# Designs tried in a protein design chat: VH-VL binders against Uncharacterized protein y4mC. Part 4

Target 1, 209 residues: Uncharacterized protein y4mC, of Sinorhizobium fredii (p55562)
Amino acid sequence: EDLSSQQQWPGTPLSRVEALAVLQTLNANLLSNASATLTLDRWCEAHRLAPPGSKIVAKHVQGHDKPANVHIRKLLHVGPNEPIVYRHVRLACGDRILSEADNWYVPARLTAEMNEVLNTTDISFGRAVRSLNFTRTNLTARLLWSPLPEGWDMSAELPVSSSGPLIPPPFLLEHHAVLKLQDGTPFSAVVESYTNNVLDFPAPLLYPQ

## First folded at step 6 (VH-VL; framework fv_teclistamab)

Design a29 (from tg with heavy chain D105S)
Fold by ESMFold2-Fast, scan of step 6:
Structure a29 (fold): chain C 209 residues (1-209), chain A 124 residues (1-124), chain B 108 residues (1-108)
Amino acid sequence: as target 1 above (209 residues)
Amino acid sequence: QLQLQESGPGLVKPSETLSLTCTVSGGSISSRDYYWGWIRQPPGKGLEWIGSIYYSGDTYYNPSLKSRVTISVDTSKNQFSLKLSSVTAADTAVYYCARGSRYFSWLSYYFDYWGQGTLVTVSS
Amino acid sequence: SYVLTQPPSVSVAPGQTARITCGGNNIGDKSVHWYQQPPGQAPVVVVYDDSDRPSGIPERFSGSNSGNTATLTISRVEAGDEAVYYCQVWDSSSDHVVFGGGTKLTVL
């Protein structure tokens, strides 16, 4: 799509390998840490996606209520009448939206202070609930886009060629996870999609120049 | 209102490639919440899922068909397409395109809007 | 591969309740979706995520799912409910959509 053409990555074999390595580094960091917010804070800073000191804020999307279905209630170990709050947010670093996320959580499993800051501020969920020292169970992790074809490193039959510049789609990576209290009680189910803005920095210069 | 419409040749010769296109109208294919799918139904038999695609190009294929199937998407035309290679009489079926809705994870994946279906006959 | 088992047919008189089962190993740990396919028409989802109904589907259609059996229940059956009904799940072990074999509901 034309919107993705702002990325300045060439379509050469080297650039494709660089883009895949960068994307998989983000993927590995997200899978290895309980908080996506804190991982994105570090990513934004390291790649200079916003002015120094910028932190991830959650920009709420209103008007798109998604009540918890039976599957979400099963994952959260709650009955049909337990209150569940739905949040739809865009996680931004400065003016760049790095992630779009759906979050279903059980407010009874949070403190009153946590519920209040989630209802009244742009604080991200992971930051608001940090003191729970929660763990993350990843259910799915999917690259929605790859600069190289599947199995590129294994089969001689798989073509690898350069073409025009890389045109990443709006979303590159998606995770589904359940967040759990220290005793293993689930308290949140999340769907986290990561935008092409995670690659919105100059391609690494690995040329002799 | 969302509408899906299948199009493509109704007759394909054995060993050739079956090609179908689904045109989506009344809604955008470029949506975070949907994988767009192809399902077929041989005469007198049940439903068989072929595969699904996200508007980024990410695909899931039925393992039994994976070696012969390619699904692609064209967001500028609001379309997605199916190619099934090396067809035989066993591939004669009504082919449906459908919007697959996933509320949370793939366990919630179901098809909420279907095209009318198009009969493809494999015959010389 | 994961298999969903449905009875091939169910017969019911108008005004009675029809129950269509979908058997699968630990299917209660999955979410089950149900489609109605009238003769010569495309399928229509009638129940999704075990028990939710799409807009426009009458309350006579309901679902349940526990243990090894999911059930589609159609109360106060009408002649217009004659169709083949399919259950469907996602199999996480092979990342694919599995349909049951279909149950033909006859209203006599």
Scores: ipSAE 0.596, ipTM 0.831, lowest interface PAE 2.2, mean pLDDT 89

Design a30 (from tg with heavy chain W106Y)
Fold by ESMFold2-Fast, scan of step 6:
Structure a30 (fold): chain C 209 residues (1-209), chain A 124 residues (1-124), chain B 108 residues (1-108)
Amino acid sequence: as target 1 above (209 residues)
Amino acid sequence: QLQLQESGPGLVKPSETLSLTCTVSGGSISSRDYYWGWIRQPPGKGLEWIGSIYYSGDTYYNPSLKSRVTISVDTSKNQFSLKLSSVTAADTAVYYCARGSRYFDYLSYYFDYWGQGTLVTVSS
Amino acid sequence: SYVLTQPPSVSVAPGQTARITCGGNNIGDKSVHWYQQPPGQAPVVVVYDDSDRPSGIPERFSGSNSGNTATLTISRVEAGDEAVYYCQVWDSSSDHVVFGGGTKLTVL
């Protein structure tokens, strides 16, 4: 109730470096963990984006059916007739949507209990399949927005502070990955986009000594 | 329902900047599912991709045109625009705007909706 | 830069099958999309991701892609199929969209 959103960080050089550092910290954490959901649970708590104890909830997005194409089937090592389930969800911490994700998975490679939970509850995919002890193969990781220009560390001119506050677009990061069973069998292909709500906390105030 | 409409001057003088706008109706530009692109076609020739933009402002440009091209997006107006500088007679073409749709790999998109195209002639 | 090669023209009689090829180095590792452009009109996608069809496109349009060649197949060709057909890929090594030169299909 008393936590107000503060999506605008100052456009100063220091604030831009801080925003990039925070964004790349999230990026590194997501790439280093098999489950995006568990990483977002920690991120939400650490940055107080929702009341204490809040967990990531998967909110289904209806009307966005995207059948698996030939290349997704190849990534999943399945033939043209193998059933694949498409899942489009928004991962929310409290009232804040932190991620929008597309997931194509092979239900035959999950347990019956996992399939039932995914079909009947708002559980996130990573949480539902946690006991598979899966690994993640990251195919692409892309910054969709940067507070600093490309080559900023290599002589690109930096924006002047008079540019005003930072105005991040709705999505800041996107990852493409394949999730694999312990024996290397793929069971899910994911596209995960991360919203500007991941930066929706006050910019850190640094006081040099 | 979804419609894309090109607009801008149909005649541009050599050495000047070609400027076109694409207005999108019946759908939102602000979507993670789509890129928005410009494709041109000189009279009697094939299709040539100019570039594409994501609603965040991220752009991809044809390497042969990169030094002369700028694509921008205005999500509040549901529009995106093309500027091509230092034009010559070789830039005379029908210019199309189009929506790029993707599934898994966002850069393997296909153009599922196209504007009707607008002829731009470069002549003195 | 990556190049897609198409034959400039293909002629077929009504009711026959037309096959339009798109050649590219290791094109079978890429997603190929096909566009139909009737005279004086904007292109329309007829096949995407090698073999998928958009809603509204007849089942007689189909695609395949393997090795160095992708193929658009149009069975039971009709006069209304006369158009220039273009293949398209994304080339990740140069970060650009590449179109083939186009194939004019004539139905005589």
Scores: ipSAE 0.305, ipTM 0.720, lowest interface PAE 4.1, mean pLDDT 87

Design a31 (from tg with heavy chain W106F)
Fold by ESMFold2-Fast, scan of step 6:
Structure a31 (fold): chain C 209 residues (1-209), chain A 124 residues (1-124), chain B 108 residues (1-108)
Amino acid sequence: as target 1 above (209 residues)
Amino acid sequence: QLQLQESGPGLVKPSETLSLTCTVSGGSISSRDYYWGWIRQPPGKGLEWIGSIYYSGDTYYNPSLKSRVTISVDTSKNQFSLKLSSVTAADTAVYYCARGSRYFDFLSYYFDYWGQGTLVTVSS
Amino acid sequence: SYVLTQPPSVSVAPGQTARITCGGNNIGDKSVHWYQQPPGQAPVVVVYDDSDRPSGIPERFSGSNSGNTATLTISRVEAGDEAVYYCQVWDSSSDHVVFGGGTKLTVL
């Protein structure tokens, strides 16, 4: 794959449609799976964003401490005195940061082993708690950027082709969700923002039959 | 210390475009945690939200003003700007820029820092 | 269009408790924020996300939100609390930041 010469997508109408289709495919896969980590593992491998076999790791971010407020405690079904741990991480595949995430979780609803792994390693949250067989309740999903204008699919005209490539902003997509144990008890509230690195591969080549 | 400062002409003629800039100092506009907004207040009246922008260019506008409003962001200058076209005397107000901060729900943000406000008078 | 209803004014004597209401359909399902605007000054957030306080805001300020009514409560009111108070929500159905009409708190 020639990522160095084709990492930027052309600004043509076809390329814009392709970029939107790819972005919405990621969006749909993230919304339909309980673990963002596993979705990103597959995305990284499929688009060759890192060397083969690379897995998502969570790199902790300094600063930006956000203790749980009343709304997060309400989402997690906990009282004002229940301990909640906040994590601010960047989810990386190799050298590429694919996501930046805020996670508030109730450590009393995890095992001691899970808490230890989360405290001492760069393991992603979803991977650390995988054995809980949790479910995800999606609350919001927002496309922060689109290669095509709103309503493009409802009008006859596509945007005029630009002479330059698409230049996606740093974040393209954001999801808010609550993660729940098998019995429906919430244990984590997450805000997940996805970087422009999710499109950092050559635009698909589409040829007429 | 974070500061927001509005700038632009204090007098605009009817039918022209009102243009204001908010300069942010002591913090970066290029953050996933914040929307940046414009709120106005006509003399003796309440607060009216005009619109907000994310540093990616994602915008939300008050439906009653949407046809006349454009908000843009310049991350290299740490600024965001408001253009309101076809102004009338009804657009006379103090205009505030503000930072919208959230903890969880991205769009349920609260305005934690406000500029001092700038009075814009629409008069011939 | 989503509308927030506030009483236009509330009067209270120093040391008493003021309660300012913000009415909205199913407002208890939303995050409500409260702003204090002293005469001639920019608004300042005094309560956010229903009941949280920014640093520097006295504990006398508290909030609640349930059903169709959110309430800002100011205990042991001081003359310096005299201001117009605004509630604010995000209405997800219209993608709109909505402010209440404001309540003037008079301390007499």
Scores: ipSAE 0.455, ipTM 0.770, lowest interface PAE 3.0, mean pLDDT 88

Design a32 (from tg with heavy chain L107A)
Fold by ESMFold2-Fast, scan of step 6:
Structure a32 (fold): chain C 209 residues (1-209), chain A 124 residues (1-124), chain B 108 residues (1-108)
Amino acid sequence: as target 1 above (209 residues)
Amino acid sequence: QLQLQESGPGLVKPSETLSLTCTVSGGSISSRDYYWGWIRQPPGKGLEWIGSIYYSGDTYYNPSLKSRVTISVDTSKNQFSLKLSSVTAADTAVYYCARGSRYFDWASYYFDYWGQGTLVTVSS
Amino acid sequence: SYVLTQPPSVSVAPGQTARITCGGNNIGDKSVHWYQQPPGQAPVVVVYDDSDRPSGIPERFSGSNSGNTATLTISRVEAGDEAVYYCQVWDSSSDHVVFGGGTKLTVL
C-alpha cells in the first residue's frame, strides 16, 4: 500500500523462479549475518536501489507504542520492572523503504553513547550497536509471499498465466530474532518485515549461453 | 470498534464444499500485526483451529484439515473466507472467524476478537 | 501432535479461588493463552502470554506457567464466571494452534 514498487516483474515461469531465487538469496544473507542493516546496505548497493554511497537510515514511525509483554521480557531475561525501549522504524535506502521493524531493547545493556544516538538520530539499530559484536538467534523466518506455489519443486503445478506481471504485496519476508551480547546475554528482540522494494529492480536477464 | 461477522449457508450437503466469509469492520485487514483465523466447534465439543491467513495471502493450516481447506483474503472488501471441501456430518459445527494477534512471534499468537459464530449443519 | 490436557470440570464456592490447570509436555517453555466461553457465546480471551490481561478483564484473573502445567487462577469467584475455559498454545514443530479440551467452571 504505502510501499508500492515501481518495477514490474513478468509473471512467466522463469521470472517467478528468478524472483523466488532472489528472495531466498536475501533471506539467506539476512539469516547468516547478525546485522540486518549491513545486509541491506550491501543489497541496496548491489541492486542499485539508490545512488552510489547511499546507506540505510532508520525513519521513526509515528503511532501506538508497544510496551514489552511478558513473552518479550522472558526472551530478554529481564524482570517486570526493567526498563525496555520500544522502537518502530522504517529502514530506507534513498527514497525506498526496504524494511519495517519493531525492536524492544534493554537500554541498560547498551553503552550511554549508543543510547544517546538511538534517542537523537535516524541511525539504524544495527549500526548504532555494531561495536557490541553481537550475535543473532533467529526464532522464525518466513516468506510472506511466494511467486511459486507451495510444493512447486515437488510436483505441484506451476502457474499457467504468462501475460500479467507479478504483483507482490507490501511485505514479502519476515524475521523474528533475539540479539545477544558476546557473553550470550540477550539485549534486543526484533521483528523485521521486508518490503516489495527489495525486488524494485529489473528481472535478471538470463541467456541460454 | 472492531467487529467480525461470519456469513454463508447454514446447511451444506455431504460431499459438497462449505464456503464462509468473514467481514471485518472498524479496522483494516491490511495490517502487519495480524493473521486472521477460522476456528470451529462441533456441538457439545471443544475448539478446533482450522487455519489463519495474512493479508498477503500467506496461510497456516491445521495439518489434519490441510488437504480440504483453502483460506483466502480480499483486502479490497476487508474480508477473508474459508472453503472446506468434501464435507461430512463430522464437519457440522459452529464456525468462528477471529483476529489473531502476534505481538512478537507465533508463541504469542492468540485470538483477541471473535465473530459471533455461525452454525453450519452438514445434512442431506 | 502436541496435546493440552484440562480437567473436564472444576467447582468452587462464590468468593473463593478457582484454579484451572492446563497440562502439556514442557508447557513452561511455551506461552499459554486462556479463553472464557459462556454458554451460547463466542470465546473471549481473559489471559494471554501466560499472565497478561486484555484491557477490561478484571484483576481477579491471573495466570502462571512453569514445568508441565499452566494454571488460570480466578480469585473472588462470581456467578458470572461460570463458563467453559480453554487454554491454547502454538506448537512450533507443526506450526499449529492447539486448544485444550476445556474445563467447565461451576460456581456452587
Scores: ipSAE 0.732, ipTM 0.874, lowest interface PAE 1.2, mean pLDDT 91

Design a34 (from tg with heavy chain L107T)
Fold by ESMFold2-Fast, scan of step 6:
Structure a34 (fold): chain C 209 residues (1-209), chain A 124 residues (1-124), chain B 108 residues (1-108)
Amino acid sequence: as target 1 above (209 residues)
Amino acid sequence: QLQLQESGPGLVKPSETLSLTCTVSGGSISSRDYYWGWIRQPPGKGLEWIGSIYYSGDTYYNPSLKSRVTISVDTSKNQFSLKLSSVTAADTAVYYCARGSRYFDWTSYYFDYWGQGTLVTVSS
Amino acid sequence: SYVLTQPPSVSVAPGQTARITCGGNNIGDKSVHWYQQPPGQAPVVVVYDDSDRPSGIPERFSGSNSGNTATLTISRVEAGDEAVYYCQVWDSSSDHVVFGGGTKLTVL
């Protein structure tokens, strides 16, 4: 749409460096914090992606079920018969979907109240389980897209400036992690993919208006 | 009913670029769950992975081929393509495209659907 | 570079059990996938994530993986199982899909 074009970033060298810096800032913040939800709350607020006071909500994606495989059960330290819940959600701030996530968790390692709120509300997983004071073990982290080529800072040929805006793909960043209770017991395995909406704000201005 | 089909010239001259396209039907290439791959097999020999691509354009390449290989994706046509430059007789092989399923992380990465393969011969 | 070692050939009589091994340093810490390639055809996955079977693959195909050896086991072998079998892993140190050299199963 016309309104969405206002938020697009130019294809200039400066804009490409700015976009990469912004993406790497998000990446670093996500990797250094246990909760993706809380990081996205701050990101949404700081970049004004939704009306003031908006918080991340989890919109459930129905129709696709992914039972835990043997690898996920090993990561969660559970046997073949232990119940595992699969949760597929889109994390939204206002009208902007910032993340799509797969989550396999062991409901027996959560409180009854946590399980109830996860089953009956749009609460995000990280917010629902916050009182567990969990830690995060990051397994993989990858930029799925870069505005600059690999080795751009080390003599790689720079891309020719485009005459149009940057066209980032639907997903820009992906993390795989295991969430652990304070005693080290794993309780959730997550795949978190971050959408191009994380850049859906005007490119930083060199000069204030 | 997912189908993958390779297409491109069956004969390539030495020093030129080998170009193949994989057309995906019965399923979307624009899915979070899959990296789409190219695998080759020289006559009478084993399987060799060339590389894989996500619909965002993110790529993984076999280190032995990285300097000569480019994989690209065209989501509007539901296709992904292979270019292998500076070919020699050693590049003569059946080339397969395949869907790579990554259930949680890369430890579970395997190819669940394969194209029929296309023979590319490089004349010396 | 990570290397997977398979015997070049295995022979079994119909109705017997075939065992095809895939050797790799600490391969038990990885997930192993197995492909069947009948003569002149594209490969088909028969076992993935060490021991899971795709829909449509008979129960007589099974897998195991521990220590330095993964094994594909084919029980009650049939003439139609004659094919080359390949094991495959992902090597995280080099971000690389590694295939074994293949094992030709002969049913005679």
Scores: ipSAE 0.714, ipTM 0.866, lowest interface PAE 1.4, mean pLDDT 90

Design a35 (from tg with heavy chain L107V)
Fold by ESMFold2-Fast, scan of step 6:
Structure a35 (fold): chain C 209 residues (1-209), chain A 124 residues (1-124), chain B 108 residues (1-108)
Amino acid sequence: as target 1 above (209 residues)
Amino acid sequence: QLQLQESGPGLVKPSETLSLTCTVSGGSISSRDYYWGWIRQPPGKGLEWIGSIYYSGDTYYNPSLKSRVTISVDTSKNQFSLKLSSVTAADTAVYYCARGSRYFDWVSYYFDYWGQGTLVTVSS
Amino acid sequence: SYVLTQPPSVSVAPGQTARITCGGNNIGDKSVHWYQQPPGQAPVVVVYDDSDRPSGIPERFSGSNSGNTATLTISRVEAGDEAVYYCQVWDSSSDHVVFGGGTKLTVL
């Protein structure tokens, strides 16, 4: 299928550098903040991806039940019998899906009200647990796609100019992290993949057309 | 049911490029949950990982082979391919393609489905 | 680079318990996966994430991982268990899949 966004970025060397800079800005913002939800709220607003005032909502994906394995239980400091809830959600800003996420959390480490809103509403996880004032331990962070080759700033040759637009794949970034309570107790393990919709805005106009 | 099948020449001359393709049937290569890998086994020796690819084109390579290896993916054909350049007799091995399952992160990365393997002999 | 050490062979009588070790520096901090390779066949995963079993693998296959040694335990060994067994980890420092050298299990 057609993977083009409606806001096409040119395939020129300049546009590729701009796209990489934008992606790395998002990457840095996500890694430096505990809540992906709040970072995406700001990203959506700053790039006008949805009407003003739109907030990230979590749309639940059915049919993908992935029980916690031994590694996840170890990361969460829980024994084999401790209940863990799995969530598979798409984080949307307006009608644009910005992220698809897997989340394993220990409901006993949340309040009853937090568990209720997570079970009954489209609230995002980060927003629902915001009052825990949690911290984030990033385990892995990876670009799944780059408009420029690895080593472009050192030794790799830049791609030749293209008259066609950049066609980013469905997912551009992926992060794995553990969320921790103020006392350091882990309560959630997350895999967060970020869609090509994070670039679905006009390329910066650095030169007049 | 998921099935992986290696294909390509069984004989390659020294200094040439070894090229293999893995065809995936009964499941989509375009999946968020999997990387697709190549593993080789020289006769009478152990398993050696060559590299793995995500359907976006993101790759991981064995550092010892990185300068000679390219793995690519063709989602429209449900295939991924291996190119290993400048081969020598030491590259003679059975080559396997496999699906790598990554449940949460790379610590849980293991190969849950394997092709039958194809023997590639490097000889003049 | 990270190295996994396995004994080259283990012999056991039918019905007894076989133990195959996989040594690595602080391997208990990693997740270990185990493959069975019968002669002339492709490997099959028998244990993953230290102790989990794929569907279809008998309960007599089990795993443990602590300190510097991971162990694959096969209880009530059968002649059909004869194979070479490989351990495998992901080394995060080099982004590398590391296999052990393999252990040939002989059922006498």
Scores: ipSAE 0.701, ipTM 0.865, lowest interface PAE 1.5, mean pLDDT 90

Design a36 (from tg with heavy chain L107P)
Fold by ESMFold2-Fast, scan of step 6:
Structure a36 (fold): chain C 209 residues (1-209), chain A 124 residues (1-124), chain B 108 residues (1-108)
Amino acid sequence: as target 1 above (209 residues)
Amino acid sequence: QLQLQESGPGLVKPSETLSLTCTVSGGSISSRDYYWGWIRQPPGKGLEWIGSIYYSGDTYYNPSLKSRVTISVDTSKNQFSLKLSSVTAADTAVYYCARGSRYFDWPSYYFDYWGQGTLVTVSS
Amino acid sequence: SYVLTQPPSVSVAPGQTARITCGGNNIGDKSVHWYQQPPGQAPVVVVYDDSDRPSGIPERFSGSNSGNTATLTISRVEAGDEAVYYCQVWDSSSDHVVFGGGTKLTVL
């Protein structure tokens, strides 16, 4: 995993608020759209994280086989013997890895063509199954990092001071979701973790120098 | 060959802060697949989960201990640490650090590797 | 708060089958994990995700989970199986790890 950031945000109160606002904007966009891949395509373009026209590709992570447990099988409405495929991928925009994702899906609920492209190419899952017109049920969503302290908006006496540059951890957001066919049948359970590369662009300047 | 090793004072005075460190060797603490946890066991009693931490710093704490407990991680040293404040004789226990396997939305699904445990006695 | 109930002790003769229960409200909707703690030693996971075994754990250890009761079954019990056994779940409603009170298995 390549999570080195080249654009360190200042540790000032304003920069911390800006970072949180940007992070929550990404969070909201991801939660309100069925495809994380398409949201990341737009994010990458909007923040110039890669050359114009770059699209998200899924790079497979070798040696990370996680069989579906009973919880995943219940989420997918399948019995103990139904084949489930596990994918561990890094979603990259150009040279930047923006997400790591675990995906358990039921190949019998996809078309033969979809299974073929998922097995033979670096296509992202959301792009490969786009024609299913699936819906997304978000189960959990959380920030793994905040540039502002807990309760910053609820206590007038909670101090926020300038510090050195922000040093976000490798992952900032994480979502758990179930993807469903148009008839409501679940076909994929996903865990999507978003890297600090999503903030790897210059902090916005909201005031003249 | 993953190993976890607890370290810290074996004797803590009442009202002070209990501080322990777990050193991880033979594997990386910086993994999205695992949380790192603390479990304690008072003499002659059962296991009680204290809390778990992700290498990003995200924590889950036992609600009964949440006001007194802080778990932190130092990825550069491959270590994580426990601080339990305002200790009493009831906090006397063997303290274990352990690796919690993460599956889907569960931060500590089960604990697959445990340290040997360290006895901490709270006494004047 | 979620509670797991285990019998405090179970006795069994060598070669027989021991069954250790873990009671919890709708526990069959959760994943149950089992730990063996020999005297003076750290716990070791012997069954996870209701019925899966870690590498190195003998096939005579098995688990099941349905309704309000999960069960750890140890067939052809050996003297070396003497230990306290703990069940464990993750409780999503309170975001915490819950352990049962432990069952001391005696092999006589």
Scores: ipSAE 0.383, ipTM 0.712, lowest interface PAE 2.9, mean pLDDT 88

Design a37 (from tg with heavy chain L107E)
Fold by ESMFold2-Fast, scan of step 6:
Structure a37 (fold): chain C 209 residues (1-209), chain A 124 residues (1-124), chain B 108 residues (1-108)
Amino acid sequence: as target 1 above (209 residues)
Amino acid sequence: QLQLQESGPGLVKPSETLSLTCTVSGGSISSRDYYWGWIRQPPGKGLEWIGSIYYSGDTYYNPSLKSRVTISVDTSKNQFSLKLSSVTAADTAVYYCARGSRYFDWESYYFDYWGQGTLVTVSS
Amino acid sequence: SYVLTQPPSVSVAPGQTARITCGGNNIGDKSVHWYQQPPGQAPVVVVYDDSDRPSGIPERFSGSNSGNTATLTISRVEAGDEAVYYCQVWDSSSDHVVFGGGTKLTVL
């Protein structure tokens, strides 16, 4: 919300490459793990984004209802009358919101205990359903912002050094995925958008060759 | 109440750049759920998608127009803009801006609010 | 590029049911959206995600999508339904919004 609290990265070519490398490292780590929560726990700790020992907490966003459409029901292998719960949450590490997520899940495919903690606490979805030992099918992964242009490694025009810092927009990365039980049954469809707070640490100081 | 309004010159000379702005009122362009699009319609013909933009600056362009199109966003003014370079008579059309709702993924992408459209004629 | 085929025109008497088709290779694997464009006006979405209706759109409008054909069905047709109707899909192979050529619905 307060832009002035963010670490500002220089707009130089090197800093742009560093920012892209960091974003793609996060992207790769998120795609290689079934739980975004676990990846964000480690990211927050490694980059000191919150006090030591902070864990991801899901803060519910009210007034933004998005009932499941026909496409989501197809992805979840459910008919038009099967109950689906929609969750709109912000995943926070300390005071920093690292992700904003839409989650449509089939409560009948969770345990009663899982539904209870999801309804009564700020637990993250991935943490609440961890014991399902679920798998993740990634449908899309996209940078919503890039410090370098498309085709930068293939002779695209590169930005020259800027006297101003990089000003990342609120969301930098987005994933769409379906979460599945061990038997392959889908139980959740998620849209996960990652905030500019994932870069809220000092730019690495590197010396080129 | 959400409203979108196109503005810009109604006449553009061949070989020059067509430039239009869409002003959004009654709602914020800065929303996680929407890509904002440009669609055109030559007189008496069908609809053709030009491209769409997220408030972050992320863009998708019609592959047939990609080399000539730039869409930009100005969140402080609640506006997004279209530039189409090297225009010819074939670019004469009514140009619409629209809000595209992307519910889950691009399969669910549809345009739920449209501007009234502005006619752009390409002639000397 | 992916192509959507619509008949150029469909005629129906008032009170009858109009069916407007949208043909595409394996279109049943995609989600289809439908727009109504009255003469001289901007398009309005009438059906999205194959069969869902936006708030304010009458129940008379419905959609289906299977195999190679999606269909917009307008029951109990009224004179005010005269418009050109466009189907639309997303082509994931080229990241492209594709519109059909449009079908003019005439009521008389």
Scores: ipSAE 0.711, ipTM 0.864, lowest interface PAE 1.3, mean pLDDT 90

